VHH binders against a4qp31r305to451. Designs and how they scored, part 14

Target 1, 147 residues: a4qp31r305to451
Amino acid sequence: PPGSRLVLMSQVCKQTLAKDSEKLNDVNIKLHRCSEAFIYLLSPLWSVTLDKCRNSTLVLGPVRTSVHIQSCENVRVVCVAGRLTIGGSFNCTIHSLTPTRPLLLPGNASLTLGPFHTQYPTLEDHMASAGLAVVPNLWNQPLLFGV
Below, E stands for the ipSAE of ESMFold2; O stands for the ipSAE of OpenDDE; V2 stands for 0.75 times the mean of E and O plus 0.25 times the DockQ between their complexes.

## First folded at step 5 (VHH; framework vhh_8emy_2)

Design g2 (at its last look DockQ between E and O 0.48; V2 from the best seeds 0.00; counts 0 for: pae E 10.3 > 2)
Fold by OpenDDE, look of step 5:
Structure g2 (fold): chain B 147 residues (1-147), chain A 126 residues (1-126)
Amino acid sequence: as target 1 above (147 residues)
Amino acid sequence: QVQLQESGGGLVQPGSSLRLSCAASGFTFSRYWMHWVRQAPGKGPEWVSSISGSGGSTYYADSVKGRFSISRDNPSKTLYLQMNSLRPEDSAVYYCARTYEVTFSGSTYTVKFDYRGQGTQVTVSS
């Protein structure tokens, strides 16, 4: 069932990964210790977690539930997501479309937020599939942890 | 009431070592990332190092990597910064900080550290 599958991508280094397979549909993705990677996951996803990734760019299809960025450095993330959380990350840039206020957890530094600006041919269909076709974008209204 | 108090600064020669401490109170210390930042005269604040609540993850600015080491003792609610191989350019007021504040200007959002103490002066000079 949707949201029950986990795909772990660990230590993706110095490479470009581009996927738009149905195998990714409504899957939980975890990127662990990716480095110098360009990752394109252009499918409707259930959730995405970036953990300890560095010097990488991640372009995601619509994420139904949440994108969580933790302990990342020099990472660029482009995503449409129901929720966005960022913690312990440095020199990261996130371009997002999210109908909920991004949650900034402790430990971030040199963090840049921007609006979602990427397009690919099946994006609209994917957004509809993820339940994110017509939603407000609160990318510029973050919540600060501890404040 | 959140309180942070830095100590351990001083005047030292290049190549020497210092160990800074930050005493924290008024919050659950172990649940928060802690940070060191520094500010030199005429310059803006510079991030130096961060450590996760458990201490399992540490991060450093490129300028201090290999020379500085951040650590914490959660039972005593103390944050440390071991500074080795000090250089004149390390001279600054050093602050410990708990969380951050985000400032917004147009489409740019900048993270600033918050809840800092009064700082401790570090001067590296021959």
Scores: ipSAE 0.025, ipTM 0.269, lowest interface PAE 5.8, mean pLDDT 89
Fold by ESMFold2, look of step 5:
Structure g2 (fold): chain B 147 residues (1-147), chain A 126 residues (1-126)
Amino acid sequence: as target 1 above (147 residues)
Amino acid sequence: QVQLQESGGGLVQPGSSLRLSCAASGFTFSRYWMHWVRQAPGKGPEWVSSISGSGGSTYYADSVKGRFSISRDNPSKTLYLQMNSLRPEDSAVYYCARTYEVTFSGSTYTVKFDYRGQGTQVTVSS
């Protein structure tokens, strides 16, 4: 069933990973302690969590439910997501398309939020699969906690 | 209302040590990551170090790694920066910060450090 499987990618270091496999469709992804990595997951995903990643770039296909970024440093994320949550993170840049207000939890510093601007050939089909076609983009209306 | 006050700077020779302090009030100190940022004359601000609310995680700019140590004492609401093996390029006004500033800059909505104090001057002679 959709959203029932977890794929853990731990300690991906100093490498480029690019995956567009249908095997990742509707999967929960956790990226843990990745560093100096370029990771492209160009499939419609169920959820994504980035935890304790540093000095890395993530380009995600549309994420049906949520992208959580926690305890990350110097990470660039490009995503389309149902929800976006960021906490405990430093010097990170997030370019997003999201129909809900990004949630900024305590512990963030030097965050940059920008609009989604990346294109790849199957993007529109993947957005439709994730239920995110033709939705408003609220990237610039964050909710700020912990101030 | 948030208040931050830096102290402990001075004029020293290369290789010396200094300990900076930042007294915090007006917020729940232990809930926030705290940061040190420095600014030299004619240059933009430069991030130095960060520490988690509990003190369990610390991070450093490459230029200071191995020489500087960030710490905090949550009961006294005080942030510290131990600065060893000081170099002339460390000369700057040092600020502590807890909060990002939300700034709209064209197509980007930027969240940055929030500086509240006057800073403390560190000068290392050549």
Scores: ipSAE 0.006, ipTM 0.255, lowest interface PAE 10.3, mean pLDDT 82
ESMFold2 (binder alone), look of step 5: mean pLDDT 80; pTM 0.798

Design g3 (at its last look DockQ between E and O 0.33; V2 from the best seeds 0.00; counts 0 for: pae E 12.6 > 2)
Fold by ESMFold2, look of step 5:
Structure g3 (fold): chain B 147 residues (1-147), chain A 126 residues (1-126)
Amino acid sequence: as target 1 above (147 residues)
Amino acid sequence: QVQLQESGGGLVQPGSSLRLSCAASGFTFSDYWMHWVRQAPGKGPEWVSSISGSGGSTYYATSVKGRFSISRDNPSKTLYLQMNSLRPEDSAVYYCARTYEVTIHGSTFTVKFDYRGQGTQVTVSS
């Protein structure tokens, strides 16, 4: 069933990792303590959590439910997501297409939000698979909660 | 290099209409959301309106909703703001912007728009 599997990618360091496998379709992804890494996950995903990553770049395929970024430093994220949540993060840049207002939890500083402008050949098909093919983009209307 | 040129401002009476234009170059115009922002003397920038790259989604500040209409023509790389029922509080320099950046300072945040042009002055006499 969609959203029943978790893939943990821990301590990916000083490397480039690119995956576009059908085995990642509708999977929950957790990226944990990655550093100085370039990570491309170009599949339709169920959810993504970035936790305690630093000095890294993440490019994600469309995420059906949520992207949660917590306790990250100097991280650049490019995503299409149903929801975007950011907490405890410093010097991070997020370029997104999201139909809900980004939620900013406590502990953030020096965040940059921008619009999604990345293209790859199967992007439209992946957006349709994630239910995000015809949605508005609210990247520029964040909500602050508990700050 | 990104260039934005605003025009169409002027001195008008309350209740009048104006149409602002923003000519864009140096980037793929249709790929970007575009924004109108205004700045009155002694105040910080105030977001006015935004439009998606395709033109299919539009958003407005509460103070202008129902009176202003944002649009774009992607072939001519031009952004527009139709301003109807103008009020003295609409007086400001109007800028178009390609992006904005949010910086968080504890429990508050600031927004910085990427201004490239000189803006166009709108003055509504009282």
Scores: ipSAE 0.006, ipTM 0.183, lowest interface PAE 12.6, mean pLDDT 81
Fold by OpenDDE, look of step 5:
Structure g3 (fold): chain B 147 residues (1-147), chain A 126 residues (1-126)
Amino acid sequence: as target 1 above (147 residues)
Amino acid sequence: QVQLQESGGGLVQPGSSLRLSCAASGFTFSDYWMHWVRQAPGKGPEWVSSISGSGGSTYYATSVKGRFSISRDNPSKTLYLQMNSLRPEDSAVYYCARTYEVTIHGSTFTVKFDYRGQGTQVTVSS
């Protein structure tokens, strides 16, 4: 069922990974210790977690539930997501469309938040399938935790 | 095509009130923090006030706090600045501006504007 699968991408380094596949639909993605990577996952996803990634760029299809960024450094994330949480991260930039206020957990420094401006041909369909077709964008209304 | 148009400025006496308006178009107004900034002759731009997209959060420069009030009407895509107890030092061209990017470092917020209007002149003089 949707949201039951987990795809772990660990230690993707010095490479470009681009996927647009039905196999990624409604899957939980975990990126672990990726570095110097350009990762494009242009499918409707269930959830995404970035853990200890650095010097990387992530462009994601719509994420139905949440994008969680933890302990990342010099990472750029572009995403549409139901929820966004960021903790322990440094020099990261997040361009997002999210109908909930981003939650900033302790340990962040030099975070840049911006709106989602990316477009690809099947984005509208993917947003619809992810339940994010018509939602408000609260990208610049974060909730600070422990700051 | 993002557009911002300020209005409501004028010549008034000290202690009087003015209400500025900013008409926005070309973008989803409610998704963006909006700001008022002002610039007096011979001085650099000065931040005046900010309001969140939903209007739930407002911020003011120390120099105007307690006298100015920022608000917005998202359905009409209009930003407002109610200015009370005006002083000569409030004289400036007032601009409304849109946030493109917010940088957070600890408890410090840095706002990057991407658009502003042509401004409206406010002159406070006896």
Scores: ipSAE 0.024, ipTM 0.305, lowest interface PAE 3.5, mean pLDDT 90
ESMFold2 (binder alone), look of step 5: mean pLDDT 80; pTM 0.801

Design g4 (at its last look DockQ between E and O 0.27; V2 from the best seeds 0.00; counts 0 for: pae E 2.8 > 2)
Fold by OpenDDE, look of step 5:
Structure g4 (fold): chain B 147 residues (1-147), chain A 126 residues (1-126)
Amino acid sequence: as target 1 above (147 residues)
Amino acid sequence: QVQLQESGGGLVQPGSSLRLSCAASGFTFSSYWMHWVRQAPGKGPEWVSSISGSGGSTFYATSVKGRFSISRDNPSKTLYLQMNSLRPEDSAVYYCARTYEITFTGSTYTVKFDYRGQGTQVTVSS
């Protein structure tokens, strides 16, 4: 069922990875220790976790549930997501469309939030599929914890 | 297309009041923090006030705190600045602006704007 699968992408380094496969639909994605990577996952996803990624750019299709960024450095994330959480991260930039207030967990430094401005041909369909087609954007209304 | 249009400026005497308006269009107004900034001749831009998307949180520069009041009407997509007890040093072109980015560093933050209006002139003089 949706949200039951996990795709682990570990140690994606010094490469561009672009996927728009239906195989990614409603899948949980975990990116672990990616470095100097450009990753494009242009499908409706269930959840996304970035853990210990560095010097990377991540462009995501709509994420139905949550995008979680943990212990990342110099990472740029572009996403539409139901929820956004960020902790322990340094010099990261997140451009998002999220109908819930982003949660800024302890340990962040030089964290930049911005609105979602990216588009691709099937984005609207993917947003609809993810239940995020017409929602408010609270990207600039974060909840700060442990700051 | 994002548009911001200020109005309500004018020439007034010290101690008087003035109410500025900013008409917004082309975006989901309630989803954005909005700001007033001003620029006087020969001086750089000065932040005046900010308000959260819902209007629940307001912020003011020390120079205007207690005298100015920022508010918004999300259904009409209008931002307001009530200016009381005006002083000559309040004379400037006043702009409304939309947040583009917010950078958090510890307990502090900085705001970057992506859009602002053409401004409205406020002159306080006896």
Scores: ipSAE 0.494, ipTM 0.844, lowest interface PAE 0.5, mean pLDDT 93
Fold by ESMFold2, look of step 5:
Structure g4 (fold): chain B 147 residues (1-147), chain A 126 residues (1-126)
Amino acid sequence: as target 1 above (147 residues)
Amino acid sequence: QVQLQESGGGLVQPGSSLRLSCAASGFTFSSYWMHWVRQAPGKGPEWVSSISGSGGSTFYATSVKGRFSISRDNPSKTLYLQMNSLRPEDSAVYYCARTYEITFTGSTYTVKFDYRGQGTQVTVSS
């Protein structure tokens, strides 16, 4: 069923990883302790968690539910997501399209937000598949919790 | 050097339409997402809309979605904003930009815009 599988990508280091396979359609992705990596996951995804990643760049296909970024340092993320949450992260840049207000939890420093700016041939089809084809972008209206 | 020049503003009544233009030069226009940003007196800059380099993807602030339409003509290096059903709340100086980012440190933030023109004044007055 959609959203029932988890793909864990742990300790991906000093690599460029690019996947656009239908095998990633509607899966939950966890990226854990990745460093000095360039990761492109260009499929419609169910959810994505980045935890304890550093010095990395992530470009994601549209994420139906949520992108969670926690305890990351020097990470650049480009995503379309239903919801976006960031906590405990330093010197990170997130360019996003999200129809809900990004949630900024405690522990962030030097967190940069910008509007989504990536294109690839099947992007619009993937956005439609994730239910995100005609939504507003609230990237610049974060909710600051506990700050 | 990057140059952006806005035009097409004016004084209009509520419910009117205006079309803004932004002439761009000094960079590979079709390679960049472009943005419209507005600034009213006493307020900080507010993101309005964005468009992909190809023009295939467009995004809007909630306050303008359904009333404003962003477009671009890459051969003429021109960005447009069609503004329909204008309201007094839309009154502002409108700028086009290549970059719009907000950097947060706690509850304090800094806005980064790539302003190159004077902007164009839109005034919607009853």
Scores: ipSAE 0.316, ipTM 0.739, lowest interface PAE 2.8, mean pLDDT 87
ESMFold2 (binder alone), look of step 5: mean pLDDT 80; pTM 0.793

Design g5 (at its last look DockQ between E and O 0.28; V2 from the best seeds 0.00; counts 0 for: pae E 2.1 > 2)
Fold by ESMFold2, look of step 5:
Structure g5 (fold): chain B 147 residues (1-147), chain A 126 residues (1-126)
Amino acid sequence: as target 1 above (147 residues)
Amino acid sequence: QVQLQESGGGLVQPGSSLRLSCAASGFTFSNYWMHWVRQAPGKGPEWVSSISGSGGITTYATSVKGRFSISRDNPSKTLYLQMNSLRPEDSAVYYCARTYEVTFHGSTYTVKFDYRGQGTQVTVSS
């Protein structure tokens, strides 16, 4: 059942982690307290939450539902996602392709947004499998909450 | 050195079409997403469109979707923007770029992009 599984990646520190396994297809990912890490999850995913990560780079395959970035510091995220939400985060950079307005919750400072700028051989097929192949990109039209 | 040279602008009437070109050199063109950015006098730079390195994925600002078409020819290292149904609000200097970012500081923001050319002027007036 798509979206029924959770993979928790906690305290990934000072390493490069790269996964492209079909076992990650349509799973929910939570990245928690990762630091000084380079994390590549190059599969079509159901949802992704980054919580309390710092000094890290995340490159995600297309995320069917949402990417939620919370309480992160000095993190770079590259993603295609149905929805994007950022809160409580400082000095983060997000390059995205998303058909909905990114939601910027309270507690952010110095957030940088840009258009999606990454490619890998199966990217277009993964975008199609996540329902994101022909969508507009609203990365530059965020909705600011509590500002 | 990275070089980007824009051409194809001009003075046209509303409803007209133009095709802009951007000649690229000094980097592996097919490895990069490319962007069109425009800037009207007294306004900040505005993102217009992006295309993937292979050309298989295109995205557009809502103000130009359905009227503009981005494309590329990787063998000739050339980026294009086909501009149809031009309106006076499309008047600007158009640049091609490899990067474009918006940094938010509370409710205000700043824009930066990595332009390398002089741009090409598009003017739409009766």
Scores: ipSAE 0.497, ipTM 0.794, lowest interface PAE 2.1, mean pLDDT 89
Fold by OpenDDE, look of step 5:
Structure g5 (fold): chain B 147 residues (1-147), chain A 126 residues (1-126)
Amino acid sequence: as target 1 above (147 residues)
Amino acid sequence: QVQLQESGGGLVQPGSSLRLSCAASGFTFSNYWMHWVRQAPGKGPEWVSSISGSGGITTYATSVKGRFSISRDNPSKTLYLQMNSLRPEDSAVYYCARTYEVTFHGSTYTVKFDYRGQGTQVTVSS
């Protein structure tokens, strides 16, 4: 069922990875220790976790539940997501559309937030699929904890 | 197409009040922090005030705090700057600007803009 699968992408380094496959629909994505990578996952996703990624850019299709960024450095994330959580991250930039207030956990430094600004041909359909087609954007109303 | 159009500037005497407006179009106004910046002749641009998308957060430059008030009406997509107790040093072209990015540094933040209007001239002189 949706949200039951996990796709682990570990140690994607010095490469561009672009996927828009139906196989990614409503899966949980974990990006682990990616570095110097450009990753495009242009499908409706269930959840996304970035863990210990560095010097990378992530462009994500709509994420139904949450995008979690943990212990990342110099990472840029572009996403539509139900929830956004960021902790322990340095010099990261997140451009998002999120109907909930972003949660900024302890340990962040030089964290940049911005509105979602990316388009691709099937984005609207993907947003609808993810239940995020018509929602408010609270990207500019973060909740700060331990900062 | 993103558009910002300032209005309400003019020539006024010191101690007077003025209300600037900025009409926004081409984007979801309430999703963006909005700002006023000003530039006087021979000087660089100076940040004046900021307001969050919902209007819940407002900030001001020290030079205008207590005299200026920023507000917004999201249904009409309009940004305002109420300017009271005007001084000659407030004379400048005033621009409204849209936030591209906000960088948080602990309890403080910096703002990067992506759009601004053509500006409206404010001249305070006796």
Scores: ipSAE 0.225, ipTM 0.671, lowest interface PAE 0.9, mean pLDDT 92
ESMFold2 (binder alone), look of step 5: mean pLDDT 81; pTM 0.799

## First folded at step 6 (VHH; framework vhh_8emy_2)

Design h1 (at its last look DockQ between E and O 0.26; V2 from the best seeds 0.00; counts 0 for: pae E 3.2 > 2)
Fold by OpenDDE, look of step 6:
Structure h1 (fold): chain B 147 residues (1-147), chain A 126 residues (1-126)
Amino acid sequence: as target 1 above (147 residues)
Amino acid sequence: QVQLQESGGGLVQPGSSLRLSCAASGFTFSSYWMHWVRQAPGKGPEWVSSISGSGGITTYATSVKGRFSISRDNPSKTLYLQMNSLRPEDSAVYYCARTYEITFTGSTYTVKFDYRGQGTQVTVSS
């Protein structure tokens, strides 16, 4: 069922990874220790977690539940997501469309937030599939937790 | 096709009031921090005021605090700057600008703009 699968991408380094497969639909994605990578996952996803990634760019299809960024450095994330949480991260940039306030957990430094500005042909369908809309977007209204 | 168009500028006497407007189109207005910046002849751009998407947060440059008021009407996608007690040093071209990014460093933040209008001239002179 949707949200039951987990795809772990560990140690993706010095490469471009682009996927738009239906196999990614409603899947939980975990990126672990990716480095110098450009990753495009242009499908409606269930959740995404970035853990200990560095010097990477991640462009995501709509994420139904949450995007969680933890212990990352010099990472750029572009995403539509139900929720966004960021902790322990340095010099990261997140361009997002999210109907909930981003949660900034302890340990962040030099964190940049921006609005979602990416388009691709099936984005609207993917957003609909993920149950996400263009309004509201609270990317600029973060909540500080424990900071 | 992001568009910002300022209006409401003019020639006024010191102590007078003026209300600037900025009509926005081509993007989800309510999702963006909006800003007023100004540039006087021979000077670099000066930040004047900022307002959050919802309007809940407003900030002002020290030079205009207490005299200027920023506001927005999201349904009509319009940004406003109420300028009271105008001074000759307020003379400048006023631009409305959209935030591209907000960088948070501890309890402080910086903003980066990606779009601004053509500006409206404000001249304060006796």
Scores: ipSAE 0.253, ipTM 0.683, lowest interface PAE 0.8, mean pLDDT 92
Fold by ESMFold2, look of step 6:
Structure h1 (fold): chain B 147 residues (1-147), chain A 126 residues (1-126)
Amino acid sequence: as target 1 above (147 residues)
Amino acid sequence: QVQLQESGGGLVQPGSSLRLSCAASGFTFSSYWMHWVRQAPGKGPEWVSSISGSGGITTYATSVKGRFSISRDNPSKTLYLQMNSLRPEDSAVYYCARTYEITFTGSTYTVKFDYRGQGTQVTVSS
């Protein structure tokens, strides 16, 4: 059933990891303590959490529900997502396509937001399967919570 | 040497249409998402629309959705913005850009283009 599984990717360090398997379709992903990594997860996903990652680049297929970025440093994220939440993070860059206002929680500094800018051959099919085809992009209208 | 040049602006009445063009050179045009950004006097730059390198994915700011249409012609390396049902609040200098980023530091922000043109003026007067 969609959204019933969790894949934990912990301590992926100093490597490039690329996955586009249909086994990741509609899976919840947690990336934990990854460092100096390039991670490409090019499948339609259910949710993604980045926690305590640093010096890394993450490129995601469309995420049906939410991408949460917490306690990260010097991380670049490229995603299409239903929701985007960022907290406690420093020197991070997020290029996104999201139909809801990004939520910026307390503890962030030097966050860079930009519009989604990546393409791969099956992207449009994946966006449709995640329910995110033909949606507005609110990447530039964050909601700041807590000062 | 990346170059972008906008054209097609003008002075029009509310409800009118305009088509903006952006001629690109000095890079592999079809490999990049392209963006339209506008700036009214005394205001910060405002993102308007984006299109994927292939042209298959388009996105729009909520203020222009349904009225503006972004497109591109990769053989001629040209980006377009069709603007219909123009309103006075659409008055601005319009830029095409290869990317546009907003960096937040505390309560303030900095805007960065990686490349943009000189802009073309659109004025909608009632």
Scores: ipSAE 0.341, ipTM 0.695, lowest interface PAE 3.2, mean pLDDT 88
ESMFold2 (binder alone), look of step 6: mean pLDDT 81; pTM 0.794

Design h2 (at its last look DockQ between E and O 0.28; V2 from the best seeds 0.00; counts 0 for: pae E 6.2 > 2)
Fold by ESMFold2, look of step 6:
Structure h2 (fold): chain B 147 residues (1-147), chain A 126 residues (1-126)
Amino acid sequence: as target 1 above (147 residues)
Amino acid sequence: QVQLQESGGGLVQPGSSLRLSCAASGFTFSSYWMHWVRQAPGKGPEWVSSISGSGGITTYATSVKGRFSISRDNPSKTLYLQMNSLRPEDSAVYYCARTYEITFTGSTKTVTFDYRGQGTQVTVSS
């Protein structure tokens, strides 16, 4: 059943991880306390949470529901997502394609938002699997909750 | 976790004084300009006052200048607003905030106020 599994990746440190396995299709991903890592999850995903990560880069395949970035420092995220939420994060850069307005929760400082411009061979197929289109992209129209 | 907790509000008569406090945690308090912002029902947020990280520079909205005084105690990580000669027009929920910035690629930086707490209600009525 789509969205029924959770994969927890905790304390991935000083590593490069690249996964494009169909075993990640429609999985909920939680990345927790990763540091100095380069993480490529190039499958259509259900949801992604990035929590307490630092000095890392994350490149995601299209995420059907949401990408939630919380309590991160010096992290770069490249994603296509149904929704994007960022809170409690410092010196982070997010390049996104999202049809909804990014939600910025309290606690952020020195955020950089940019448009999605990354490509890989199966991206379009993965976007179709996740029900996501290339337009509209609301990366530059965030909603500021509590600020 | 950045936290801001406001307190010291209440129901008072016109001409009264109140002192609001804001307890801060989860960031280097002395490195940030801090602000008070208020919001009355059905209105947008209104900036009230700002203070530099060291406390050496203070600024006030014209509607409160001469009546309100902003201060901070950096060792205790506490921001204050002394409100004197209160008027019914000062009734609002008061929030403390730190400076918040967002950079858009291909554009200039935007800064605004970062609210975290529930705020504290100040009501000035007869």
Scores: ipSAE 0.076, ipTM 0.579, lowest interface PAE 6.2, mean pLDDT 84
Fold by OpenDDE, look of step 6:
Structure h2 (fold): chain B 147 residues (1-147), chain A 126 residues (1-126)
Amino acid sequence: as target 1 above (147 residues)
Amino acid sequence: QVQLQESGGGLVQPGSSLRLSCAASGFTFSSYWMHWVRQAPGKGPEWVSSISGSGGITTYATSVKGRFSISRDNPSKTLYLQMNSLRPEDSAVYYCARTYEITFTGSTKTVTFDYRGQGTQVTVSS
């Protein structure tokens, strides 16, 4: 069922990874220790976790539940997501469309938040599939927890 | 428990130098931007300088740029402020502070301090 699968992408380094496969639909993605990578996952996803990624850019299709960024450095994330959480991360830039306030957990430094500005042909369909809309967008209204 | 303790302040003449220190404990020091802020009697707090967790990025208020230098030693969890060419208007209580730094696209960066020390008095007078 949707949201039951997990795809782990570990140690994607110095490469471009682009996927738009139906196999990614409603899947939980975990990106672990990616480095100097450009990763495009242009499908409606269930959840995405970035853990200990560095010097990388991630462009994501709509994420139904949450995008979680943890212990990352110099990472750019572009995403539409139900929820956005960021913790322990340094010099990261997140361009997001999210109907909920981003949650900033302890340990972050030098975060840049911006609105979602990316388009691709099937984005609207993917957003619909993920149950996400263009409004409201609370990208600039973060909540600080434990800070 | 987060703790910040400033030291190194004192009474000095104009043109002299001071080096402030801030001892940090109770958190992952290298994961946080650290800041110096100062407050003179009857005035509000004034941001002085900031340094990124790794120390790779430093910023300064216009009023101190070229005279002050911020640095940090992450292994010893110590923040420093080298103050040269001191002026009477630099007189204030200097605080070491921790915070996030958040920038919103199309806006200026926002700094909100969550912890600061008790401060150290700097007095510049002839």
Scores: ipSAE 0.130, ipTM 0.582, lowest interface PAE 1.5, mean pLDDT 91
ESMFold2 (binder alone), look of step 6: mean pLDDT 81; pTM 0.789

